# Designs tried in a protein design chat: VH-VL binders against UPF0598 protein C8orf82 homolog. Part 18

Target 1, 218 residues: UPF0598 protein C8orf82 homolog, of Mus musculus (Mouse) (q8ve95)
Amino acid sequence: MWPPSGAVRNLALVLARSQRARTCSGVERVSYTQGQSPEPRTREYFYYVDHQGQLFLDDSKMKNFITCFKDLQFLVTFFSRLRPNHSGRYEASFPFLSLCGRERNFLRCEDRPVVFTHLLASDSESPRLSYCGGGEALAIPFEPARLLPLAANGRLYHPAPERAGGVGLVRSALAFELSACFEYGPSSPTVPSHVHWQGRRIALTMDLAPLLPAAPPP
Below, E stands for the ipSAE of ESMFold2; O stands for the ipSAE of OpenDDE; V2 stands for 0.75 times the mean of E and O plus 0.25 times the DockQ between their complexes.

## First folded at step 4 (VH-VL)

Design m3 (from T1 with heavy chain E104R; framework fv_ustekinumab; at its last look DockQ between E and O 0.15; V2 from the best seeds 0.00; counts 0 for: pae E 13.6 > 2, off the site)
Fold by ESMFold2, look of step 4:
Parts: C-alpha cells; structure tokens; sequence
Structure m3 (fold): chain C 218 residues (1-218), chain A 122 residues (1-122), chain B 107 residues (1-107)
C-alpha cells in the first residue's frame, strides 16, 4: 500500500525522504533533523521560501519549481499561521514560525516570508495582491502608494500582514509588470518617485523603508 | 512496499512476561510515530500509546501507564510492547500502526500491522 | 480524557440504503476526527481524516461531516462489502481515543 496523496501525505513522504538530513553546513551553522521531537507530541520541521514565493523543506537537495510545495490547502494553512519566531528555538536562523497545534514549522527566507505573485482584480476599485501561491485565500489589498522600490537590490516591496513581518517582496515578474506604472523624476532615473494608478498620480510614501535595513531612510 | 509485520500469536499463563514485536519496512522508520492499539475479543479499539522511534519518547494512555512498556530498536526497525506480569484480562489482539503529525497535520493511522493475538489462560 | 460516543451501537441495512453513523465528542475537537473501517478478522483501515477528507482509494459513497462535537459518517448507497464495524477517533488532545464502534450488518 502506498501512502495517500495530498499535502499532509506528501509532507510525510517528503519528510521521510529528508528525515536523515541535517543542514548542509558546518559546525557554526544550524543543526536539526526534520521531524525532530524535543518534547512529547511535538514535531519540528524546517522550511525555506525563495524569492519567487516557492516553499521547500529547508534541507531539500533541489529547490526549483518542480520540487516546491504546490498543494493549495497546505500553502494556505502554512502561510496563514506565520508569526515571528519567539519560541526560544532556532530564532537566529529561522525568523518565522508556522504553528499547527504543537507542531513548529520553522521558516527562513531568501528575502521575505511573504512573496507577492499575482495582482487580482486589477481593474476593479479594490485590487488585491496574492502571495506564495495562495490565490484569493492568501491575498491583501493592493496599496500602490506604499510600493517600495529598493535601488540596492533592484527589488520591489509592499505591505504584508504584521504577523509575517509587515513587508513582503513583489516577485520579479510581477514587479516588472508594475514598473509600467512608475514615474521617474528627472534627477532619479533609477528610483521612481510616483506611481500612476487608475488615473491618479500618487507619491510613493517610503514608509516601509525602516523594515528593510538596506533601504534609504525616510 | 510499506509494511508493519508483527510477531506471531502467543499463549501464556497469568504472571508470565511477554514481549511482542512490530517490524517496519519500506519506509524511514524514524519518520513516523508507532502506536499500539488493543482490541479485546468482541470489543472495540483501545489506544495504548505511541512511541517516537527516533528518540524512544513515549506517550501512554493513562489506562495503560505502568501496565505495559513500549520500546524500539531502530537499528533493526522494530518496536516492542512488553508486559512484566500478564493477567487474563490482557487477552486481546494487539495492533501496531504508524501515524504522523498532530492536529491539522495528522493523517490518521495509515498503515497497520496484521495484529498479534495474545491469549492468557490458566 | 475526551470520550467518543458512537450511535448506533449496531444496525442492519439493505444494499442500496443510505446509512448514517454518528460520533459525539465529550468536548470540542474542532475537525480533528478520523474514521476507520474494520472487517471481521482484519486490521482496521483508515477511511477519513480531518472529519471529512477521504483517504486515497476510499469509494466516493463514503463521506464524513461535522465539526466541534458532532460528526457523521455516511454511506450513500450501501454495498455488500461495507459489512464491517466503524470507529471514530479523535486526535485533538491526549490520550487519543476511539468511539466504541458501530457494527453494520447487511441484510
């Protein structure tokens, strides 16, 4: 008999295949075992999210579109329960934690734990950004004035739920599409000053900059 | 093929000790908890407890605490259920079953052993 | 301990009937409930988890519903192979507990 399919069943199979894995790093780096149980009926799992919003087990050998978690219900459950990691465990290496009862799902990120992938209902009065493959179930209001272009890395950021760090990355493909709405000043050819949205010319607020230490000061 | 294979039927007298086994194969043994379930003749299922094979951590039902001992030898992918002194009321079918997770991440006991019939009679 | 009470303890039904088995928890368990089928002299087989999600390979005539304290297992059109005893099991809190079982006899 083969284990049943689905997010939980696929997670069990993936965890079974990576159960032996420790980190790929040396002694100065994080040491863990997927599925470890530091106390009764508690399991700990370790995840990684890339700059495209794709979720992986942290110790997966291959990290690409073919190998990322894709099950909608799993992704919605995982990301809807994210919080900052204040558990006393792995806080330096895994800044975020997705809690399911007594299961601790630690998350570290290439950039941000929230990565916006799609703009939903862009021609309505209430467009929304969806993140991490969750569609409408993982979506927030689009706030064009609060888009933050960061010259240091060429990336675009947007407000995200406070429980997930308050700022999220706009995936590069979506950032390229949104760049058509930017206005660059005559003295700022690489950093936009305004966004044009639905007939309005809106100055960019830069109010997310303090959440990104490499960002320009407000 | 994922399998849990249990030791054969046992006929014992009250007061004797007994250790029955459950050998896992076809999967990473330390990736799943192993549960033990008792079924008395003609009766329902009773959860005895679970053991984590990676570190031998155990959770017992209060009804079975102190009456049985669960253990594991992960080098041979085998779990054990042990009595120090059997009673006639221990006559039952004993199943091992694997499960994973807790709460939202729990899938149920997805693979069961075939059962070990233990008969305790004078 | 969370007590799980199944109703009825046994029932007889004909092939083609719609059969409903209920399971009541002594306190709220959200949707953390599984259903098992056990045929005579066989190990239990997992049918449903998370109250309503079918295990792979389980026929679509089986369904589960409920949340909180009241749960049901439904067989929409009973087949001869459905003769078995059915158990619910909660996994909201320790110890894990099963219902006492419902024996389904086919006329």
Amino acid sequence: as target 1 above (218 residues)
Amino acid sequence: EVQLVQSGAEVKKPGESLKISCKGSGYSFTSYWLGWVRQMPGKGLDWIGEINPSDSYTDYSPSFQGQVTMSVDKSITTAYLQWNSLKASDTAMYYCARDYGYGRWYYGMDVWGQGTLVTVSS
Amino acid sequence: DIQMTQSPSSLSASVGDRVTITCRASQGISSYLAWYQQKPEKAPKSLIYWASTLQSGVPSRFSGSGSGTDFTLTISSLQPEDFATYYCQQYSDYPLTFGQGTKLEIK
Scores: ipSAE 0.000, ipTM 0.449, lowest interface PAE 13.6, mean pLDDT 83
Fold by OpenDDE, look of step 4:
Structure m3 (fold): chain C 218 residues (1-218), chain A 122 residues (1-122), chain B 107 residues (1-107)
Amino acid sequence: as target 1 above (218 residues)
Amino acid sequence: EVQLVQSGAEVKKPGESLKISCKGSGYSFTSYWLGWVRQMPGKGLDWIGEINPSDSYTDYSPSFQGQVTMSVDKSITTAYLQWNSLKASDTAMYYCARDYGYGRWYYGMDVWGQGTLVTVSS
Amino acid sequence: DIQMTQSPSSLSASVGDRVTITCRASQGISSYLAWYQQKPEKAPKSLIYWASTLQSGVPSRFSGSGSGTDFTLTISSLQPEDFATYYCQQYSDYPLTFGQGTKLEIK
């Protein structure tokens, strides 16, 4: 009676490397030239997204509404192809990359690469949230329950495409509008517990909280 | 105003060297790639290559590789196309054109020089 | 090399006509296509980029469409100044290549 060889199921703990949403922390001044060609038939460009969702050349002296990129097709193409930068180049300084034809577009951001700018009116029961000036082409379903107000910085966040880090910033103007719908309880006057949306009282899930950097220690 | 101004028409003999110019003005010369295009008489457009004025990096069409040389002088915002030894088959109109950079993929060649006619005859 | 084939090579039309020019790529080029207009003894002028985006200052009677391998330039109502040669260009891959051109002549 040979004892049954206990197949030690090596539970490969797939350490789900918590893909910590790469924060745009790359303050290191790196040397680059716009339009540089590190290899044949390749051009590299460097971009910056501000907290309003405006896209700039990183080395632009003035970053305002006048100097930002406004071409809808470009913005849609750029942000639809946005991914974490794993190119081996400028990863610390430019944590995101958009590959567009012959161009490598490196992107850093003030907060998040996805910045929600407008709530789009929908004929459907669920409005859509547009980001980075892409209009209807760059929009996702609005999920009021998943809004995350962060007391540490006073900013509002919403789920974003996974390829773009999974969390997006709601620009201040829109955040202000949405904040009117927040319900604060007596126990937490600074962090809302519910949102009133379309006549419904909805509990905030706070499910995005683990994806955001912990507030710097006081 | 953004413009590219090319040098005047050239009449040369086979075997002679030639360098034509394209001067950019009204924009940051080093911020935009510059392309060269050939048009033989009564024919279509042939892309020769492009040059990055910032670092003088060049890409050539295989058909023009080794036949011509692109260069720039940033100090005077001028690009050049050069032949070491002209052939009769080099008779054509040559255009320089600005290629948009900065992630705009290629707005196409949005600004063109007026062209330089090169005639190579015995 | 990516070959660009335009059709037709030439066409005659009258003022007010709707004109369509096609450009086919030998392989998929996504939307990396530009259209140019060239008048006699003049440099080419950019009309359309990204297959369908009008260059600044180009009249709205011009339109581009298509993706992948098949592209179309349309002039909705031909004007006298539109008689010219038109070229498509791919910029999806090196070397950049032009179509052979389409000569639009007055009927």
Scores: ipSAE 0.502, ipTM 0.796, lowest interface PAE 1.6, mean pLDDT 91
ESMFold2 (binder alone), look of step 4: mean pLDDT 91; pTM 0.930

## First folded at step 6 (VH-VL; framework fv_ficlatuzumab)

Design n1 (from m2 with heavy chain E104Y W105R; at its last look DockQ between E and O 0.21; V2 from the best seeds 0.00; counts 0 for: pae E 11.5 > 2, placed apart)
Fold by ESMFold2, look of step 6:
Structure n1 (fold): chain C 218 residues (1-218), chain A 122 residues (1-122), chain B 107 residues (1-107)
Amino acid sequence: as target 1 above (218 residues)
Amino acid sequence: QVQLVQPGAEVKKPGTSVKLSCKASGYTFTSYWMHWVRQAPGQGLEWIGEINPSGGYTNYNQKFQGRATLTVDKSTSTAYMELSSLRSEDTAVYYCAREPGYGYRYYGMDVWGQGTLLTVSS
Amino acid sequence: DIVMTQSPDSLAMSLGERVTLNCKASQSVDTYVSWYQQKPGQSPKLLIYWASTRESGVPDRFSGSGSATDFTLTISSVQAEDVADYHCQQYSDYPLTFGQGTKLEIK
């Protein structure tokens, strides 16, 4: 049973007086049916992307490397059509939407909808970051000056297409590889000041920081 | 290899019901809608309805609402269509056909079964 | 229901000729039209979706065009294997509906 603390007992008495009050046992669930059709021109599906860039149906009971979507053409189609969710439907729970013909594909994320997984052509003059399993078809120019290491969560971020939130997460394995290129300054020994890339010492701009919320989900 | 396998023929009397099967293989069954379409002898194609195997969501041509029932068995990757109160006018080839439901294509039925000939006669 | 009306009902063509098949919707269906080929005794095969996008494995001689209410399937150089019924289908609104078909034969 609960102990007799004044604040908790006062809240419990207020809730007991209201027949409409809900218990505070858990998060309110979002109700949907995969493939639902709220109007004739639309079918709706619901997805989740984790911090590794793996895409799942949101209602999948098992979310791991075995169960994620892996088909290149599907992933490229999904993420190339990703936009902020302004549909008027499920906006609070699913901040992003992939519009594929008659499909509204709602997406919610562990961290960011774009998760960079590979650095392509790293020894070239034009290296690129690929994301969410899309290879060259889902890739953008690598901008080492705009890498954003965030001390609060230990994660690394990079610019992403504006329609996909403007900033993406560098997955942990890739972030570990890139961290070897960082230089720390004496005024900020826990936050890098520069990145060394292809023989150049480049100051980090930190210009992505305003786009990230404080203390993001783990 | 992607396949939809249907029985070749069914014979039924008027006033009875039939439950037609469509066994899917070679793909993730729950990632595609399943449609049912019929074709009377010498006639065009007529859409009966669709089912999403993952969520069980269905949509029917209103002409068949109340007579047709679409179901799936995920464990065997099999779709079913039951048609009740059969009449001679229901004599047709009944096809199952899949449609990508999770993002590869726009509403094309890309794989069809070979069809089941349903004959309804006294 | 959206009625899809195909024309002509049938035609016979010589090998190598250009064929144009028409499909008209009773109201706008945007680009939500697909085309199917049905050879004698076989089930339909998807040729075109989204009015103009060829399905994988479909020969380049097949092309689709149109929007709103008027749609066309073109076969640039007819071959013997193209003898079939051709159906258009809209998926803009329920119920999904097919045209009555156009029968293509070789003379």
Scores: ipSAE 0.005, ipTM 0.508, lowest interface PAE 11.5, mean pLDDT 84
Fold by OpenDDE, look of step 6:
Structure n1 (fold): chain C 218 residues (1-218), chain A 122 residues (1-122), chain B 107 residues (1-107)
Amino acid sequence: as target 1 above (218 residues)
Amino acid sequence: QVQLVQPGAEVKKPGTSVKLSCKASGYTFTSYWMHWVRQAPGQGLEWIGEINPSGGYTNYNQKFQGRATLTVDKSTSTAYMELSSLRSEDTAVYYCAREPGYGYRYYGMDVWGQGTLLTVSS
Amino acid sequence: DIVMTQSPDSLAMSLGERVTLNCKASQSVDTYVSWYQQKPGQSPKLLIYWASTRESGVPDRFSGSGSATDFTLTISSVQAEDVADYHCQQYSDYPLTFGQGTKLEIK
């Protein structure tokens, strides 16, 4: 009675390549020209998103409310098509790309390419977070349980479309508003454990934490 | 006032070349793409190509590839289209037209020249 | 190349009537469509961009609609000054292409 040869199940360790959320920190000054056509049938433009969710030309000398893009159709078109830059061009400096017709729009950001600016229908059963000035057209369901307060930088994050990196920044003003709903426990006075939303006490899941860069070592 | 000014007419023989001009005024010449579009008598509009005056970047309709050359003179805010190996079928009104750059306004061509009638005849 | 097909080729309308001009793309062009008015002996004038955004100075009677492949220019109440050729254009991909045009006349 020969003992059955134990089939060594090769556990293929699917190395889940932790898609480290590409941080917008591409500091390398690259040379470009707005409206360049390095290849036939292409126009390239270069953009910047600040922590307020305002979109600028990257080379704009003044980046303020006056100089930011405000056209709703453009913003909706731009951000709805936003994806990680895998074009082989400017990937380090501009980690995101929006393909808009015949244009390649390279984007870098201060923190995240998706910046939540407004809570829509806050009194409804289905509140939504609007981002990057796109109003109702650029909005996702609000998930209070998935809010991530990051003690390292004092910023608040929320889930964002996966195509845009999966994590979005909540702008400071909105974060401040939402912070009024946070519950702090005695064990962690700096990081909330719960959020009070629509009369319910909801535990924060902190599920986005692995997607954010670890705080630089002290 | 924003304006694109073109010559009224040109007459050329088959096999020769023509260089049409488009003088821009009233706006920042380098901030807009310049297009060239032609219209044969009684026909629709046909796109020839575009040039970015800022960097001199060009895109052409393949139909005109090798025959059309777009250039600009920034000092005079003038765009040029040269068309070589002229044929009778090239008889048309040729327009220059600007398009807003930087993606801010996905405008079409918001300002047009009055057009130049090119007649190619033996 | 993306082919833009306009319909009808021509139409004659009475003053005050609603006019509908159609433009169909051979493939999706999203909303990257413009409409131009060309009066006899004149250069084209931009009417609509982004398929539905009216250019500054264009009368309210003009409106654009559509997405992907099917686009429409509407004149809610046609006026005598609206006699012209109307052209649709896609600027989604190279080469830029125009429809063959629609001629609008007044009866």
Scores: ipSAE 0.877, ipTM 0.948, lowest interface PAE 0.6, mean pLDDT 93
ESMFold2 (binder alone), look of step 6: mean pLDDT 93; pTM 0.953

Design n2 (from m2 with heavy chain Y102W E104Y W105R; at its last look DockQ between E and O 0.52; V2 from the best seeds 0.00; counts 0 for: pae E 3.0 > 2)
Fold by ESMFold2, look of step 6:
Structure n2 (fold): chain C 218 residues (1-218), chain A 122 residues (1-122), chain B 107 residues (1-107)
Amino acid sequence: as target 1 above (218 residues)
Amino acid sequence: QVQLVQPGAEVKKPGTSVKLSCKASGYTFTSYWMHWVRQAPGQGLEWIGEINPSGGYTNYNQKFQGRATLTVDKSTSTAYMELSSLRSEDTAVYYCAREPGWGYRYYGMDVWGQGTLLTVSS
Amino acid sequence: DIVMTQSPDSLAMSLGERVTLNCKASQSVDTYVSWYQQKPGQSPKLLIYWASTRESGVPDRFSGSGSATDFTLTISSVQAEDVADYHCQQYSDYPLTFGQGTKLEIK
């Protein structure tokens, strides 16, 4: 099957256009001040990452392509030190924490804190997925067998570093590109069963599915 | 244009207090930390403390805890450092310096005032 | 307090030579080091932060490197206007501390 069928492209469009999870009005709002120091020798900041892997201050009024953080060293520093928030502070609202010296950087996310944006060295024997604008400095091996298309929300997932939640979101534009490699069969009529990668037909393992919560509400 | 303006000199007697000013302009005052750093004659730089003008949060070098007080006046975009119980060893140039407080993590102190020379002598 | 120790205390270099200034922390400071240039009679000017990132407007001949405890500032081809004191500074933990400085002169 080379090139991929039109059915795979149609699924990718549906997956790419599925309603993305959003925080809604009426949820409990969190009070904080950027740069707060609630006790001596502390400094705290609050961040948000969207479904495209763009990082913002959590309280930015405009969150779009123009206003996201783009500084490579900052992004690499931030995401390379990310871990689950077990600090005792803001755990419910900000599930992740980036510990950067004397700074505690709280993170909440639209979907996952790791969002894969680019496939690097795609023609090589060991391609890599880059996340959150970090290029090769924030990249992991691409594992096509472990791609997880989740029908409930129409999104695509891939393994991510365990310290950052173990599962990352594939940005919709990249998911659309990868969907051209998917194959459906009788065992997976609405979700692909295989991926075709570099001349090989690879069964999707679905091993990430238990790590994801139920589909986010529309 | 970003600018931090400090008076050029202050002369004080031992045992008194001084309140040094730092007038900021050309940027959003409440979006940056303000640091105070001093340099005694022939010596290196010594960090005194920092203040976040947005909420008045402060962190001090313990060496100055109890003697130094950092404040801001948001309406005039002015930072102040008050140092009490002055000694001759407090003779130094006192700088204010800003650090980006939101938008990015710590960049370093990217803009410095010209410094105020405080002389403490009898 | 984290002590930042700079070496050498002073250097005299010919124009165009490569200069390496060292800074050692008494404990790990990760990459949370800045470098400042202070010309005679002037306030410090930020050159480098995060150990290796150049501030806007800083010439390409300045570069920083290092992590954990050992840091360097390199001037690839020293120029007359580079005569200054150079200070490293850690911001990994409170209090913020500076090295004692390295004085750079032209022979």
Scores: ipSAE 0.463, ipTM 0.759, lowest interface PAE 2.9, mean pLDDT 86
Fold by OpenDDE, look of step 6:
Structure n2 (fold): chain C 218 residues (1-218), chain A 122 residues (1-122), chain B 107 residues (1-107)
Amino acid sequence: as target 1 above (218 residues)
Amino acid sequence: QVQLVQPGAEVKKPGTSVKLSCKASGYTFTSYWMHWVRQAPGQGLEWIGEINPSGGYTNYNQKFQGRATLTVDKSTSTAYMELSSLRSEDTAVYYCAREPGWGYRYYGMDVWGQGTLLTVSS
Amino acid sequence: DIVMTQSPDSLAMSLGERVTLNCKASQSVDTYVSWYQQKPGQSPKLLIYWASTRESGVPDRFSGSGSATDFTLTISSVQAEDVADYHCQQYSDYPLTFGQGTKLEIK
């Protein structure tokens, strides 16, 4: 009675390469020219999005409300096509890319490429978060349970489209508004545990925490 | 006033070359792409190519590749199109037209020159 | 190359009538379509860009619509001054291409 040879199931540890959310790290100023065509049949442009969700040309001398892009159709077109930059060009400096017709639009951000600016239909059963000035056209369902307050930087995050990195920044003004709904427990006075939304007490899931860079060690 | 000014007409023989000019005024010349479009008599519009005056970057319609050369003189805000090995089929009105691009606004060709009639005849 | 096909080739309308011009792309061009008006002996003039955005100074009677492959230019009430050739253009991909044009006449 020969004992059955135990088939060692090689558990291939699929190292889930933790797609570290590409942070817009302050990488070295790369040289570029707006409207360059390094390859035939291509135009390249370079953009920057700030923590308010305003879009600029990267080389704009002044970045303020006056100089930001405001055209709704442009913003919708730009951000709806936003993806991680895997083009082999400027990937470190511009971690995101929007392909718009003939144009390659390289994007870097201050924090996240998706910045939530407005809560739409807050009184409805299906509130939505609008981002980057796109109004209703650039909006996703609001998920209060998935709000992530990050104590390390004092910022608030929410789920964003996966194509755009999966995590979006809630701009400060909106974060402040939403913070009024936070419940703090005695055990953690700095990080809320619950959110009160539409008469319901909802526990924060903190499920986005692994997607954000760990706070630099004190 | 924003304006693109072209010569009225050119007459050339087959096999020769022509260099057409387009003088821009009233705007920042380097901030807009310059296109060249032709129209044969009674026909539609045909795109030849584009140039970014800022960097001198060009894109061409393959139909004209090797025959058309786009250049700019920034000092005079003038765009040029040279077309070589001229044929009778090249007889057309040639237009220059500007495009703002994404750096300003995403437009079509918002300003056109009056066109230059090129006649290629033996 | 993306082929832009306009229809009809020509039409004659009475003053005040609604005019509809069509442009079909051989493949999707999203909304990267422009419309131009070309009066006899003149250069083209931009009317519509982004398929539906009216250029500054263009009368309200002109409107553009469409996406992907099918586009329309509409004149709600045609005027005598609207006699022209109308051209659609795609700027989604190289080479840039125009339709063959539609000639509008007044009866």
Scores: ipSAE 0.869, ipTM 0.943, lowest interface PAE 0.6, mean pLDDT 93
ESMFold2 (binder alone), look of step 6: mean pLDDT 92; pTM 0.951
ESMFold2, look of step 8: ipSAE 0.454; ipTM 0.750
ESMFold2 (binder alone), look of step 8: mean pLDDT 93; pTM 0.952
OpenDDE, look of step 8: ipSAE 0.869; ipTM 0.945

